# Ledger of designs, part 10: miniprotein binders against q56419

Target 1, 326 residues: q56419
Amino acid sequence: MEGRTLEEVQEEVFKRHGVLVPKKELEDLAKALEEAGLLLTEKVEARLKEEEEKLKRERPMRLAGLSYPEGEREARAFLEAFRASYPGEGEEARVLLMPHLEPSRVPEVYGAALAALEKTPPPERIYLVGVAHRPLKEKAAALPVPFQTPFGPALPDLPALQALDALLPFELFNTPLAFREEHSLELPLFFLKGRFPEARVLPLLVARRSPELGEALKVVLRDFPGLLVLAVDLSHVGPRFGDTPLTRTLAEEARRRDLGFLERLAEGEPEAALAFLGANPTRIDGVEVVASLLPLLRERKGKVLAHRLDLEAPTLSAVGAGTLVL

## First folded at step 3 (miniprotein)

Design p14
Fold by ESMFold2-Fast, scan of step 3:
Structure p14 (fold): chain B 326 residues (1-326), chain A 83 residues (1-83)
Amino acid sequence: as target 1 above (326 residues)
Amino acid sequence: SELEEELKKWMEYAKLLFDLALRALEDGDLQTYIELITKAIELALKARDMARELGDPELVKEIEEFIFKMWRELIKVLKEHNL
């Protein structure tokens, strides 16, 4: 198809498919389509079962060769290029908020995160909290397996994950398949593993606000200290997200909301940050993560290192990204 | 990207063809239904492959769900009409 009008497409479809087929040929076609349909259904089911079995042993890379280089040498050069995109020095982080959108769209924001990691002493473990992009059986989930990266596997902190599971009113390891394709963990993990190759990881997804997760994490962090990373994007505006096409006014509103949210978090006032957003009209996806982790964010002062609103020109839409150290 | 623009066009065409297939079925035109829904599935499969190349796992899942829905509908109709 060559970008023709809908009317032209309709005319071609009716012209092509308005021919008589003899009964025998129609019966053969119907049988072939039924067999093809069964094969597609069986292939999808077999693939899901195979992926679930693989997830019991390890979580493979999905975005290697797409969002970051597959080879270790190229991956290290990529990391250094992103660091160079941020002209400042970082600050030590006990809590790091960083994005999870396509890194090439906001290199200076990821560069700011890398700068902060350079000033942070190597943690024994990283609590990596992302946003679920598919349904979870519970409000949150984790996957206790090695996550593959170009820098080698990021190993799970099994004792800390089991301690967390024991404190929660639900099964923590409840939806393995949700981790099969999850960029909110994979993309930040690439940067974190590159900088802290020896750190173990707790890969956590939040689907809905879970105050019980924040309370449990506060307890676990006392016995298993580590770096807390909130891997969240900010405003989502434009037709891709249900708005009208992006205008300067909508872009300015998105920037104002992103920065107001981050600045209140930097003052150690996460409830004020949530209240500032109100009904969240620009769809900051970090809201559910912040709302879950309130006990870990209160009274922690820090600094916003970077913020960008990235334009998706083909859709006239935009996504906000920021780096915050607490 | 050019791939993203093409993907959107292919998905719009697939949705249009599926809708037209359902109208043909309501009119009792089983031959047109089969041809239209088959073409819709073909276009959606192409769009899925493009979404994979773009590295958009959410879009891949959305397209796969649409393909699965069309295949289930087709199998049901073929069985009901003793084909």
Scores: ipSAE 0.000, ipTM 0.178, lowest interface PAE 13.3, mean pLDDT 82

Design p15
Fold by ESMFold2-Fast, scan of step 3:
Structure p15 (fold): chain B 326 residues (1-326), chain A 83 residues (1-83)
Amino acid sequence: as target 1 above (326 residues)
Amino acid sequence: SELEEELKDWMEIAKDLFDYALKALEDGDLQTYIELITKAIELALKARDMARELGDPELVKEIFDFIIKMLDELFEVYKEHNL
C-alpha cells in the first residue's frame, strides 16, 4: 500500500463521517487482505511488463471498428464523408489545432481540419501533440514506434525524436504504457495519415506544462521542419465531468470561452489566450499543451475554421471542439 | 446492535478506500488502485454478510449494488490494461 496508510484512511473517515474506526482492526484486516492484493498486483505487474515490451515494436489500433472503420477502403470513404461535412475551403496550416473527441460527434470540425490539410503542402513529418489521459513519469513523453492505422503504419521520425530527446532535461521515451490506450493521438492520427500517408510522425503527449518542451521543439523544427498539430478538446461541462448540469446559459458560456480562447490564439497571442481562461475558468484539456508550446504559437496569426459544442443530453454534459489554423 | 455498528464502520471504510483507489488511478498508480479497490470490495463483502445476518434484504441489495459498481470499474481497468 505504497503512498497510502491505514492511519490516513482512519483520519479521513473520521474527518468526513465523524466515525473513528479502531486502528488495530484496520491493521489486522489490511494485513490479511494485503497478501491477496499483493498476488493480484504481481499478476497485473507481469501483464503490464508484457504489454510494455510489445509497445517497443509497434502501437496497435485500439479504436478501429469503434470510432473509425478497420478496413482501408471503408476508412477512406469514412474520411471523405467527414471532409464533405464541412462546406468551406480550408486555409494553409503550419500549426493545426484539431479535436480528439469521438469524430462522429463533431464531423464538421474534423471536416474543417481535413479542408486545412488539403490546402497544406504535404509535410515530411507531423509533430502530433496530444493530451495524456494517463499519468506520465515526466511532464511529456513520446513513443518511437510505428502506429498502426487502416491506411498502413504511421512511421516514427526517429532522427527528429532523438534530436528532441537530446535537448530535453528528462527522458522523452519515459512512459510507453501511457500510449497503449490514447485517443488524443489515435483519433487525429487516423485523419492525418489518411491525408498525408508519406509523412512520418512524432507522437507526443503532454501531462503538465513543460516550457522546456516548447523551447526544444522550436530548435528541432528549425532542423526538421514539419506540421505541428495540437490535438486538444475545448470546454468540458456537466455532470459527466464532475460539474453542474448543463443549461442553455452554461452552454452559451462554454461556447464563448472556447471561441475567446481560439480567437486569441488566432491573433498570435497565446499568453492572452491562457490569461482569458484564467479570468473565465473552465476545463479545457488543451491548456497544458498551449502553455508548453508558447514559443511555437507567438506572433503566428491564423483563422478559426470551425467550432462546435457537442451536447450529450442523457448526461446533461458537453465537450467543445474546434479547428484552428496558424 | 453491535453488528449494525460494525457494518456501518466497514461500509464507510470501503467507500473511502474506493475514493482513494480512484485518486490513485488518476495519479497513474495502478498498483495502489488495485490494492485499494480490492480491499474496498472485501470490506463491502463482509458488510453484506453482516447485513444478511441482520435480516435486512434492502441493505443487502444496497451493499451488493456498491460491490457490483466497484467490480465494473475494476473490470474496465483490467480491460484497458489487457488483463
Scores: ipSAE 0.000, ipTM 0.190, lowest interface PAE 15.6, mean pLDDT 81

Design p16
Fold by ESMFold2-Fast, scan of step 3:
Structure p16 (fold): chain B 326 residues (1-326), chain A 83 residues (1-83)
Amino acid sequence: as target 1 above (326 residues)
Amino acid sequence: SELEEELKKWMEEAKKLFDQALKALEDGDLETYILLIYLAIWLALFAREMAEELGDPELVKEIEEFIRKMLDELHKVAKEHNL
């Protein structure tokens, strides 16, 4: 923490604990502390209730100006730059696996995803499945509101979301606050909305493996066909993730585990992909999503378009990212 | 249950973050202190909701006491440092 900026601390906590706290919100809270001179439990709870009420209407951008540009023109140029970073043409996607880590770290991997989207017919809806970086009351959750982007709001597919909710043994719309600051949805959505501006979305978070989610989604996709997107990162290795410092051997292990996982998914063998990882020693965070969506991934063959292990030299840590089309 | 496992996970993380916040404060790093203690409080509030769902009033009380402890500490620091 010595000499670290607030931004560097936010980045580390965001990656390790999946929580990003806006500086403005912290400043507002500190001001309330000074003014009240009292125990703040009630004020914190009141602010969380206010945020929850706001999330009933829309989900605002949180990473605009940080991970992507706020303005539509600048955002379009940003997308074009990422597409240009990948020299390939891509393949049509029925299922797309793409990362959700900071895009500037792995531009060619996001470029591969954009190439696949370019070859994919515009879907009426996108099933966007991310990883919960905050606690959920249930194994999975969705937020049925417009998600703001520089390209305009990504509108929820309310009929499809309601159909999904009806088939699940738990309330789907169960933890609105978990969506307030969720990069596993916001970052892929930026790219998806830029390519498919007319598509509606089902923004879904998985906290724990939920086979019932996969079974329900299989039924819903029959009546509400669309593009399935798994927004997941791969290996997380090094001290930033509670591990030993990155060595050549550990980096090679992470790459082998990432590629072995993706290659088995590309063969239409998601159970084999999970079995290959065993105890998941390099901490691929897509495991719970893949385990939940088994019925949608079986016997779908495809191709790994890109893979990178992004090295963070100062922390001797690395995060794997990949693009897979099924 | 799965909910009990999640609750324990988030409470353990909240306690770790609070300890890390106090260490940052000892090192004079107020930015890190504020960020970590706020995150700890946020996680503990979710654990409290989970404890309520489990119907465990004693656990709810324990979590609420932990939240009060963190808020008192944050208030003290904010007052001392003109926040």
Scores: ipSAE 0.000, ipTM 0.265, lowest interface PAE 11.9, mean pLDDT 83

Design p17
Fold by ESMFold2-Fast, scan of step 3:
Structure p17 (fold): chain B 326 residues (1-326), chain A 83 residues (1-83)
Amino acid sequence: as target 1 above (326 residues)
Amino acid sequence: SELEEELKKWMEEAKKLFDQALKALEDGDLQTYIFLIEIAILLAEYARLMARDLGDPELVKEIEEFIRKMLDELHKVAKEHNL
């Protein structure tokens, strides 16, 4: 086991099971396995090479059969069931904030996103902005290849991606391997492709605050109008995330922080939303995305359609999720 | 066959960690219980990826069933804590 391979395995476990392994114990275990002469690492390296070769042509599904059904018919029924889990009507979205955690944990939150998409005219393209769970060579990145889904491939909007690349002070297509295992894009893309099968996509990852990305996107959206989607999760609390076991009081505090953040975004005040989190510290993984997209979020009012703090009882932990329309 | 034997030994380590976790739970050490199960799940998940490389769907299913068993044990603990 090599360092980056261990980090990738830990990330996969977190995506699929929500389990976080302490770094020190993981490193000690890796050393013990390596010293034992375990040759399974060579098989992992061979598989990574195979996946890298595929990634040059297309981004294959990684979570099919795990987080969503592999077959188109089953996937359609799955999507319809999620929509049915939300009893409300949606609102038209020009900007949609939706989660990227395991859908089965917060079906009504994904259902609210689907309700918003039902009220939204079909866009020619979707700007899908997720959070990088692996280091990027630059502050942000994109991958200009078809992303496979059960509904067919989500095709890249190459002219819009090239226009974006031309406006940035860094190479946009800088870290293709970061997209190999990226649930913050794959999970929302499943729902977006199911609802808008003809829309092309700009799959974007943000690792660190990039004001130049937000400024460039504002220009590109003017020439290439489309739906902007922020795929972000909210609070992370409890032992799974290095904290003490969750209590009813701590859960209510997390819910209050999530809603305060979302409500300030709904007022068109993203700087106030970020400042609120600074005054009320939280593990919201979407902070860098919101900070990068300030020009697209300012003075745009909307509505919080759903919020849930998903209590993961087995780990005494919780993750917040919400749907916001702007 | 040799690689399958190595994978089996790795799964034995995951099972040992799971057994140690259950012992910690019996001793009332909830934090150690959670940590050990987390590591056991990680190791089993790694073994699942290697089983896929071997092209053995039955072995993949067996490993996934073991992961589910560990998650079910975590769930029982959570129920006892009335979350």
Scores: ipSAE 0.011, ipTM 0.362, lowest interface PAE 9.7, mean pLDDT 81

Design p18
Fold by ESMFold2-Fast, scan of step 3:
Structure p18 (fold): chain B 326 residues (1-326), chain A 83 residues (1-83)
Amino acid sequence: as target 1 above (326 residues)
Amino acid sequence: SELEEELELWMYLAKFLFLWALEALEDGDLQTYIELITKAIELALKARDMARELGDPELVKEIEEFIRKMLDELHKVAKEHNL
């Protein structure tokens, strides 16, 4: 078994990288597999069960003191500073697309999202749809527990989550550990909880396009109306993401790609937005979310409030971020 | 079915071992990273074979993409650390 598995690993590495792994390295991998099987499997399983049990009670803050302040007063001042970074007025949102990129990198984009929230009537619940940065057992997942924030816990909407679970062809609460460290939910949630402290939340992650999720959400939203938030970043370009080093021309192409995508969403044409990206869906991390939520985005017209391609000079890379109200 | 349950177990363990490997890497524990990610790849390859036997080409593709991601990450780490 092990010999066959290692041969497969070598074949995959060769196919993906065009490089053969030396025999000594394969022998080292075989030894690691034997040791992992005998010594680490039981410990890993026990640790995973322990972490899963903790997540049945609450989801603690992971980025407090790093991406936002831990204290409530400092967090409030921080949030207001982001609002002040956007000079425009917001628009009321029924659907909000906002980033999950480190907020300090794109303050005016988060400021635009805050401006939109100021114009939006307080929702009873928020459907917060992020992107899975760790593997999920299924195409999508949710974690039905309080999420801690500096503004107090964001409480789960259990009836709405259970209604959603009942309509899906897979178990919704399938990968608790994926939520332990997930900035695509934690960072938008900081801003959403700061503006709507009484709103309950449905924290949802999408790993792969799930049309059944969009269809189920359309049904659930009729019985449990709320604000739909797509927490997605846009273009990922440069060596940090497996691309060529960023040039002025490539950056401008990324900006045009991002804006063309957002503008088509603003016209209520999500299929046209996806088609505009062509055969390169990995270039925008929100594509799987948009593709999953098509029924909720069709015929909803709106406005792009902000867009920025944030440059990461040390890595010659960039990430796009935008705020769109529908 | 028993085949489907076994596939789910292997994919569950593979994904969580990969998550653990990434945590080990961030802690600078390269040995644990390599041990966990190679075990994750082994289990994912077994799950791929089961998916082929089930005749589910979309599931095969999804598992193969996950394997590719793990192999790409392992190769990058091996290059960076001269392994």
Scores: ipSAE 0.000, ipTM 0.216, lowest interface PAE 13.6, mean pLDDT 82

Design p19
Fold by ESMFold2-Fast, scan of step 3:
Structure p19 (fold): chain B 326 residues (1-326), chain A 83 residues (1-83)
Amino acid sequence: as target 1 above (326 residues)
Amino acid sequence: SELEEELKKWMEEAKKLFDQALKALEDGDLQTYIELITKAIELALKARDMARELGDPELVEEIELFIFYMLLELEWVAEEHNL
C-alpha cells in the first residue's frame, strides 16, 4: 500500500489493466522490426559499438538549432537575453543548483544561474552533475571527452576524472552511449561554457543513489577545487508524469514542495531536504543527485535565487525549476 | 532535393509522434502509446530507406539509432507492464 488507500490501489489496477497493450499490435510491431532487421542482432550491436567509438573522440552537440543557437555570436546574444530575463544581481556560488529543463520555458531561472556565474570567480574546473535519462551500467558514469558547444569544446579535466575513477568501487567510464543524447548535461553546459570558456569539465551522470560517488567527489575536490553544479529539475506533476490533471491545489503543493526542498538545501541540511519530500520522493529528478552528493552539501548555506513551475497547458502538467547558490 | 525534404518531413513527424506516445504513456493510455510509437517507427523506417537510396550512410546511422532508442523504450514499457 505505502500511503495509498485500498480503493485508490484497486482503481489504479483497474485503470492499468483496462488499458492493456493489444497483443496483436505488439506482435505486428515485432514482425515489422524483424523484417527490417532492427531487432537485437549483430547489426544493432555493431551500430552501438560504432557510436561508442565516435564518443571516445568527442561528444557532438545534439540540441544546437533547437534549444540554443548553433553560431557563436547568436549563442552569445541568446545568453545575454536570458541574463536580462532575471532582474537580480546574483550571488557567488561554490555549489550551483540549476535546471536542465528546456531553457525557453524558464528563462528567469536560467537568468538567475547566469547572474550567479557572473559573481563567481572563474573556476579551473566544473563538476557538472546531471541526471541519466538512459540506463547506466553502474549507478553513475562520466564521459572523458570534449563536449562541443557553440563557444568551442568544453574540455574534460582528465587528471580529476582519473582521480575520481580510482576512488570508486566501479568503472566510472562505463556507459558512453548514455551521453550521446543527454540534455541534463548539454543544456547547463551551454550556459556554463558561455560564462567560463576556459574551465575544464567533469561531466557526470547519476542514475541511482550513489553515496560512494559523493564520498569520492569530496576527496577529489580537495586536490582539484572547482565549481560543483547540480543540473536537476524539481517537481514533475500532472498526466504527463503519471499524476492526475494539474489543479490549483496540486500546483500549490508542487511549488511548496520545491521551495521547501530548496530552502532546506540552502540551510545546509540536505538530509532534512530529502526527508521533507518523504520516504519515496520519485517525482523530483534531483533526489538521486542530492542523495548521492550529501557529503558535499552538508553545512553549506546559501539562498534560492529563482523558482518557477512551468505549466504545460496541453497536457495539464508542470515541471518545477529553480536556481540555488551555496 | 524533393526527396530530402520528404525525408526531413517524415523524421519531424516521427519525432512528434514519439513525443505524443510518451505523453499518452504518462496518461496511462497504453493503447494510444503503442499506436503512436508504432507509427513513429514506421515513418522513421521509411526515412531510413530513403536515406539509403540517397546514398547517405551517416544519415542512415542517425535514423537507425533513433529507431533503436524507440525500441528500447518500448521494450522497457512492455516489461514494466508485464506484456
Scores: ipSAE 0.005, ipTM 0.315, lowest interface PAE 10.1, mean pLDDT 81

Design p2
Fold by ESMFold2-Fast, scan of step 3:
Structure p2 (fold): chain B 326 residues (1-326), chain A 83 residues (1-83)
Amino acid sequence: as target 1 above (326 residues)
Amino acid sequence: SELEEELDKWMFEALKLFIQALEALEDGDLQTYIFLILEAILLAWKARDMARELGDPELVKEIEEFIRKMLDELHKVAKEHNL
C-alpha cells in the first residue's frame, strides 16, 4: 500500500460499506502483496520491457470490441449514431474540449463534439491532450508512433513532435508504457480519426501542471497550425473516487462547478475558471490540463455545446462530461 | 496428469476471483476487491510455477501476462483510491 496509512484505507472501506476491516488483516494483506511482488519482480520487469519495445512501433487498440466496434463499417455506424444523439448544430472549433469518459454513458456529449467537428475545416494535425492515468517520469509525455483505430492508423506528426521536444526542459518521449492503456487518448481519437482521417496527431498526456508545455505548444502551433483538443472529464464524485455516496445536493454542486468552469473557459478566462474551482469542493481531472495550456486558452471566446453528469447507480458515484468549442 | 489438473483448478479459481474482484470494485467494495485480487495473483503465480514444471513456455507466458494485467489493475485502483 502506497502513500496512505492502513488506518485511512480502513476508514475508506468503513465509509463505503459500513464494514470495519481489522488493522491486522490489512497489514497481513500488505505484507503478502509485498512478498509476492518480490517473487515476481524480474518476470514483471521483463514483460514490461517487452511491451515497451512493442510500443516503439505502434500503439494497438485496447478498447475495440468494448467501448467501440472493431470493424470499420460498424465503427462508422457507431459514430453516426452518436452524432444523431445530439439534436443541435455544431460550431467551428479552433480548440475543442471533449470527454474521455466511456462514450455510451454520455452519447449526446460526444454527439456535440462530432457536430463541432462537422463545422470545423479538416486540420493538417490534431494536438490531442489527455490526462495520464498512470505515472509519468515527467509532468507530460508523448508517444511518437501510429495509434491504431478502426478507421486505420492515426499517424504521428513527427516534425511537430520533434519541434515540441526541442523546446521543452524535459524529454517529451519519456514514458512509453503510460500509453499502452490510456482511454483519455484512445476514446477521443476514435471520434477524431473517424471525422478527420487524413489528420496527423500529437498524442500528449499531462500528469501534473506544466506551464512550460503550454508555452512550447504556443510556439509549435505557430509553425505547425492544427486543432487543439483537450480530452478531459469534469466533476468526479462519490465512493468510486474516495468521496461520500452521491446525494442530490452533491450532484447539484457538481453540475454547478462543471458549468461554471466551462462558462469561464468559454469567456476566454481560464485563470478565472481555475479560481472558480478552488472555491468549491468537487474534483475535476481536467484542471492540470487547463493549467498547463493557459497561453492557448486566454482571450479565446466560445460556447458550451453540451453537459451531462453521468450517474453510476451501483457505486452511488457520478462523472461530469462536457463539450466546449473555443 | 495430477499437475495438469491442479494447474487447471488454480487458473479457473484465479480467473473467477479476478472477475469477482472487478465486480466488488464496481460495487465500491474496496476491501473485497483487494482481498480477491491478491488471492487471484497468488493462485496465478502457483499456476505459472506448475506450467513451468510441465515444460509449457507458451502457457507460462500467457499466465505471466494475466498476472501483469492484474498488477496493472491493482496499481490503477491503488492510485485512484490512494492505497
Scores: ipSAE 0.000, ipTM 0.164, lowest interface PAE 11.7, mean pLDDT 82

Design p3
Fold by ESMFold2-Fast, scan of step 3:
Structure p3 (fold): chain B 326 residues (1-326), chain A 83 residues (1-83)
Amino acid sequence: as target 1 above (326 residues)
Amino acid sequence: SELEEELKKWMREAFKLFLQAYKALEDGDLRTYIYLIIKAILLAFKARRMARELGDPELVKEIEEFIRKMLDELHKVAKEHNL
């Protein structure tokens, strides 16, 4: 009711319903709405503050029992089943691009990532860069707490995170709540922790292109070497994503877009990869991440190990997923 | 019921998005504000439909009041910023 007079509300009700509501009833209603709105706001604010405080200590599993098993034994068997889903050999990775969509939908793509991790020497730390699915106060954020997994907690690399924070023009630890429910970190982390149980992690989210992040990471990686993981999905097509229903032609275009993007990254040409996608960067989840990390991707040659466009038949929609080693 | 649990999840997410929208507005990020408030309204529409199917008129009324509040505030912000 802010910015509206009682007389204006009364006139509007009369015009819409042909009934004049007595002033006292409108006053009582306005007061009740104001009180209810204040109480609702206070309750929601208190709940969000409580959740934010919990995240200062640890990040609990959210997808255990839904996307992967909660128990360690079952989780290990699950991880090995994904590896078995990919019949090829891996390649050593210094940079790994892997998906973050529901793993059971693209088991061979996650299997390819696992194959690459088998050929990769255990890193001291993993720079895990995901995509923010909730707004961040800044272009990027990190959460410097243990992330729970079925294989034990993935511990933060506090010295490397602090070094990164010091080099950025914004506070890195700016939006803890964005990490409460973030599958772009949780799902890749399940696989990474399973294969590298001793590695510390820098859990990073990118919401918008941040060249400052890429420049700072280049400096930090020199002093704190580790595995760089880009946890990104590829094409998002169909009504689920605000697009037209998937046709054979649109699916072929999505596959061509995904592979052309990955192949240019594999040639060490990330600017060419971005240019290949054209003027609509929102059609591929990883554009913001790749654009932010350009200094780390230039002149690094590698190989596309797997690609799949996963069809969701009920919604006539699809999501692209791939594994790339650089 | 499973439907009641899903409705509660939609309403919790809508409330969270509503507060995040106002944080974006406070930070001067109008695009993020509009995106988040619209998403909150759409989730509230789904919750309202489910409440109607469950035959809970008081819950329907409560959700409709929340939707009205969000729409009024979106309209006010749009007017103030000449959108």
Scores: ipSAE 0.000, ipTM 0.101, lowest interface PAE 22.6, mean pLDDT 82

Design p4
Fold by ESMFold2-Fast, scan of step 3:
Structure p4 (fold): chain B 326 residues (1-326), chain A 83 residues (1-83)
Amino acid sequence: as target 1 above (326 residues)
Amino acid sequence: SELEEELLKWMWEAIELFEQALKALEDGDLQTYIELIEKAILLAFEARYMAEELGDPELVKEIEEFIRKMLDELHKVAKEHNL
């Protein structure tokens, strides 16, 4: 514990996060961890090694039957229903920003993304950039294996992935386990594979700002052209995210923050988009992705097709979602 | 480094325990929920200290966000169930 006592830890947690965890409970947990630690860690290590080995061959579906249908026919009908939920026309995309939030929460936003894909010529490959929801050994990672979908496996673009790896100052294929349970890739991929069944994929995760990733991708995209997809959610507000309960004022502020961010990206001004967020850049899921991809986003003008702030009523929290074409 | 590998192991354990805690809550097992989420929080604190030693402020921030999320969830459940 780096010299900190349980009392100091509990007091720091209360001061920083406004929650009071009883010291006695923390002490009892520490003792239980010490007593069971070796057996627990050996068991977890064995399971993680087994899962990591499986991920060397393929990435199985995790959300089939939950967030989207498992069967191909049902999956196709589901995709068409989402398209129908958006009454507008799409625009051709060279870069597509779309959400990775549970699709049933924002069907019209995914419908807008599908509308854009309808206007987009089929790419040979898709650079799918999501947000790491689990720690990575490096700032970014990729998993060079087939990703299973109801429409068949989305095959990795191995030559493009290898070219990217060669240009980076770190090992690109560094954290396979981070991809085992990663909805920021799986949910957008379901829609992308349904629309572009023959496209190969570069499944990329960003955990922290990596300007070197954006510079490398700019080079790789020249030699291996494709569709760039940023799979990011927008504002995260309310108690579930460490904020106060959502009020009408906070919801309006979140909507303004989301739209201000997206409109600046649509003007081809990603630095201005990041600056607009001011001191609260972490409230938008995807800031690290945009910050990493600056060279690919500058001077690309486009259009915001859809935006929604989705209320999670039980927690008085909300998550913003949007579709942007560049 | 050894410290980097240990940090990753502790974070993966914390995430697995948090997911198991949420499953216990769904099944109505509040006792198991509390035990598992508090273990996850403690492991995440250990990982945070390791990240501080590595001098990686962005990683420290990511781990702090995860700790905050778990603490908020624990506090919410405690209030909802009058614990």
Scores: ipSAE 0.000, ipTM 0.305, lowest interface PAE 14.2, mean pLDDT 82

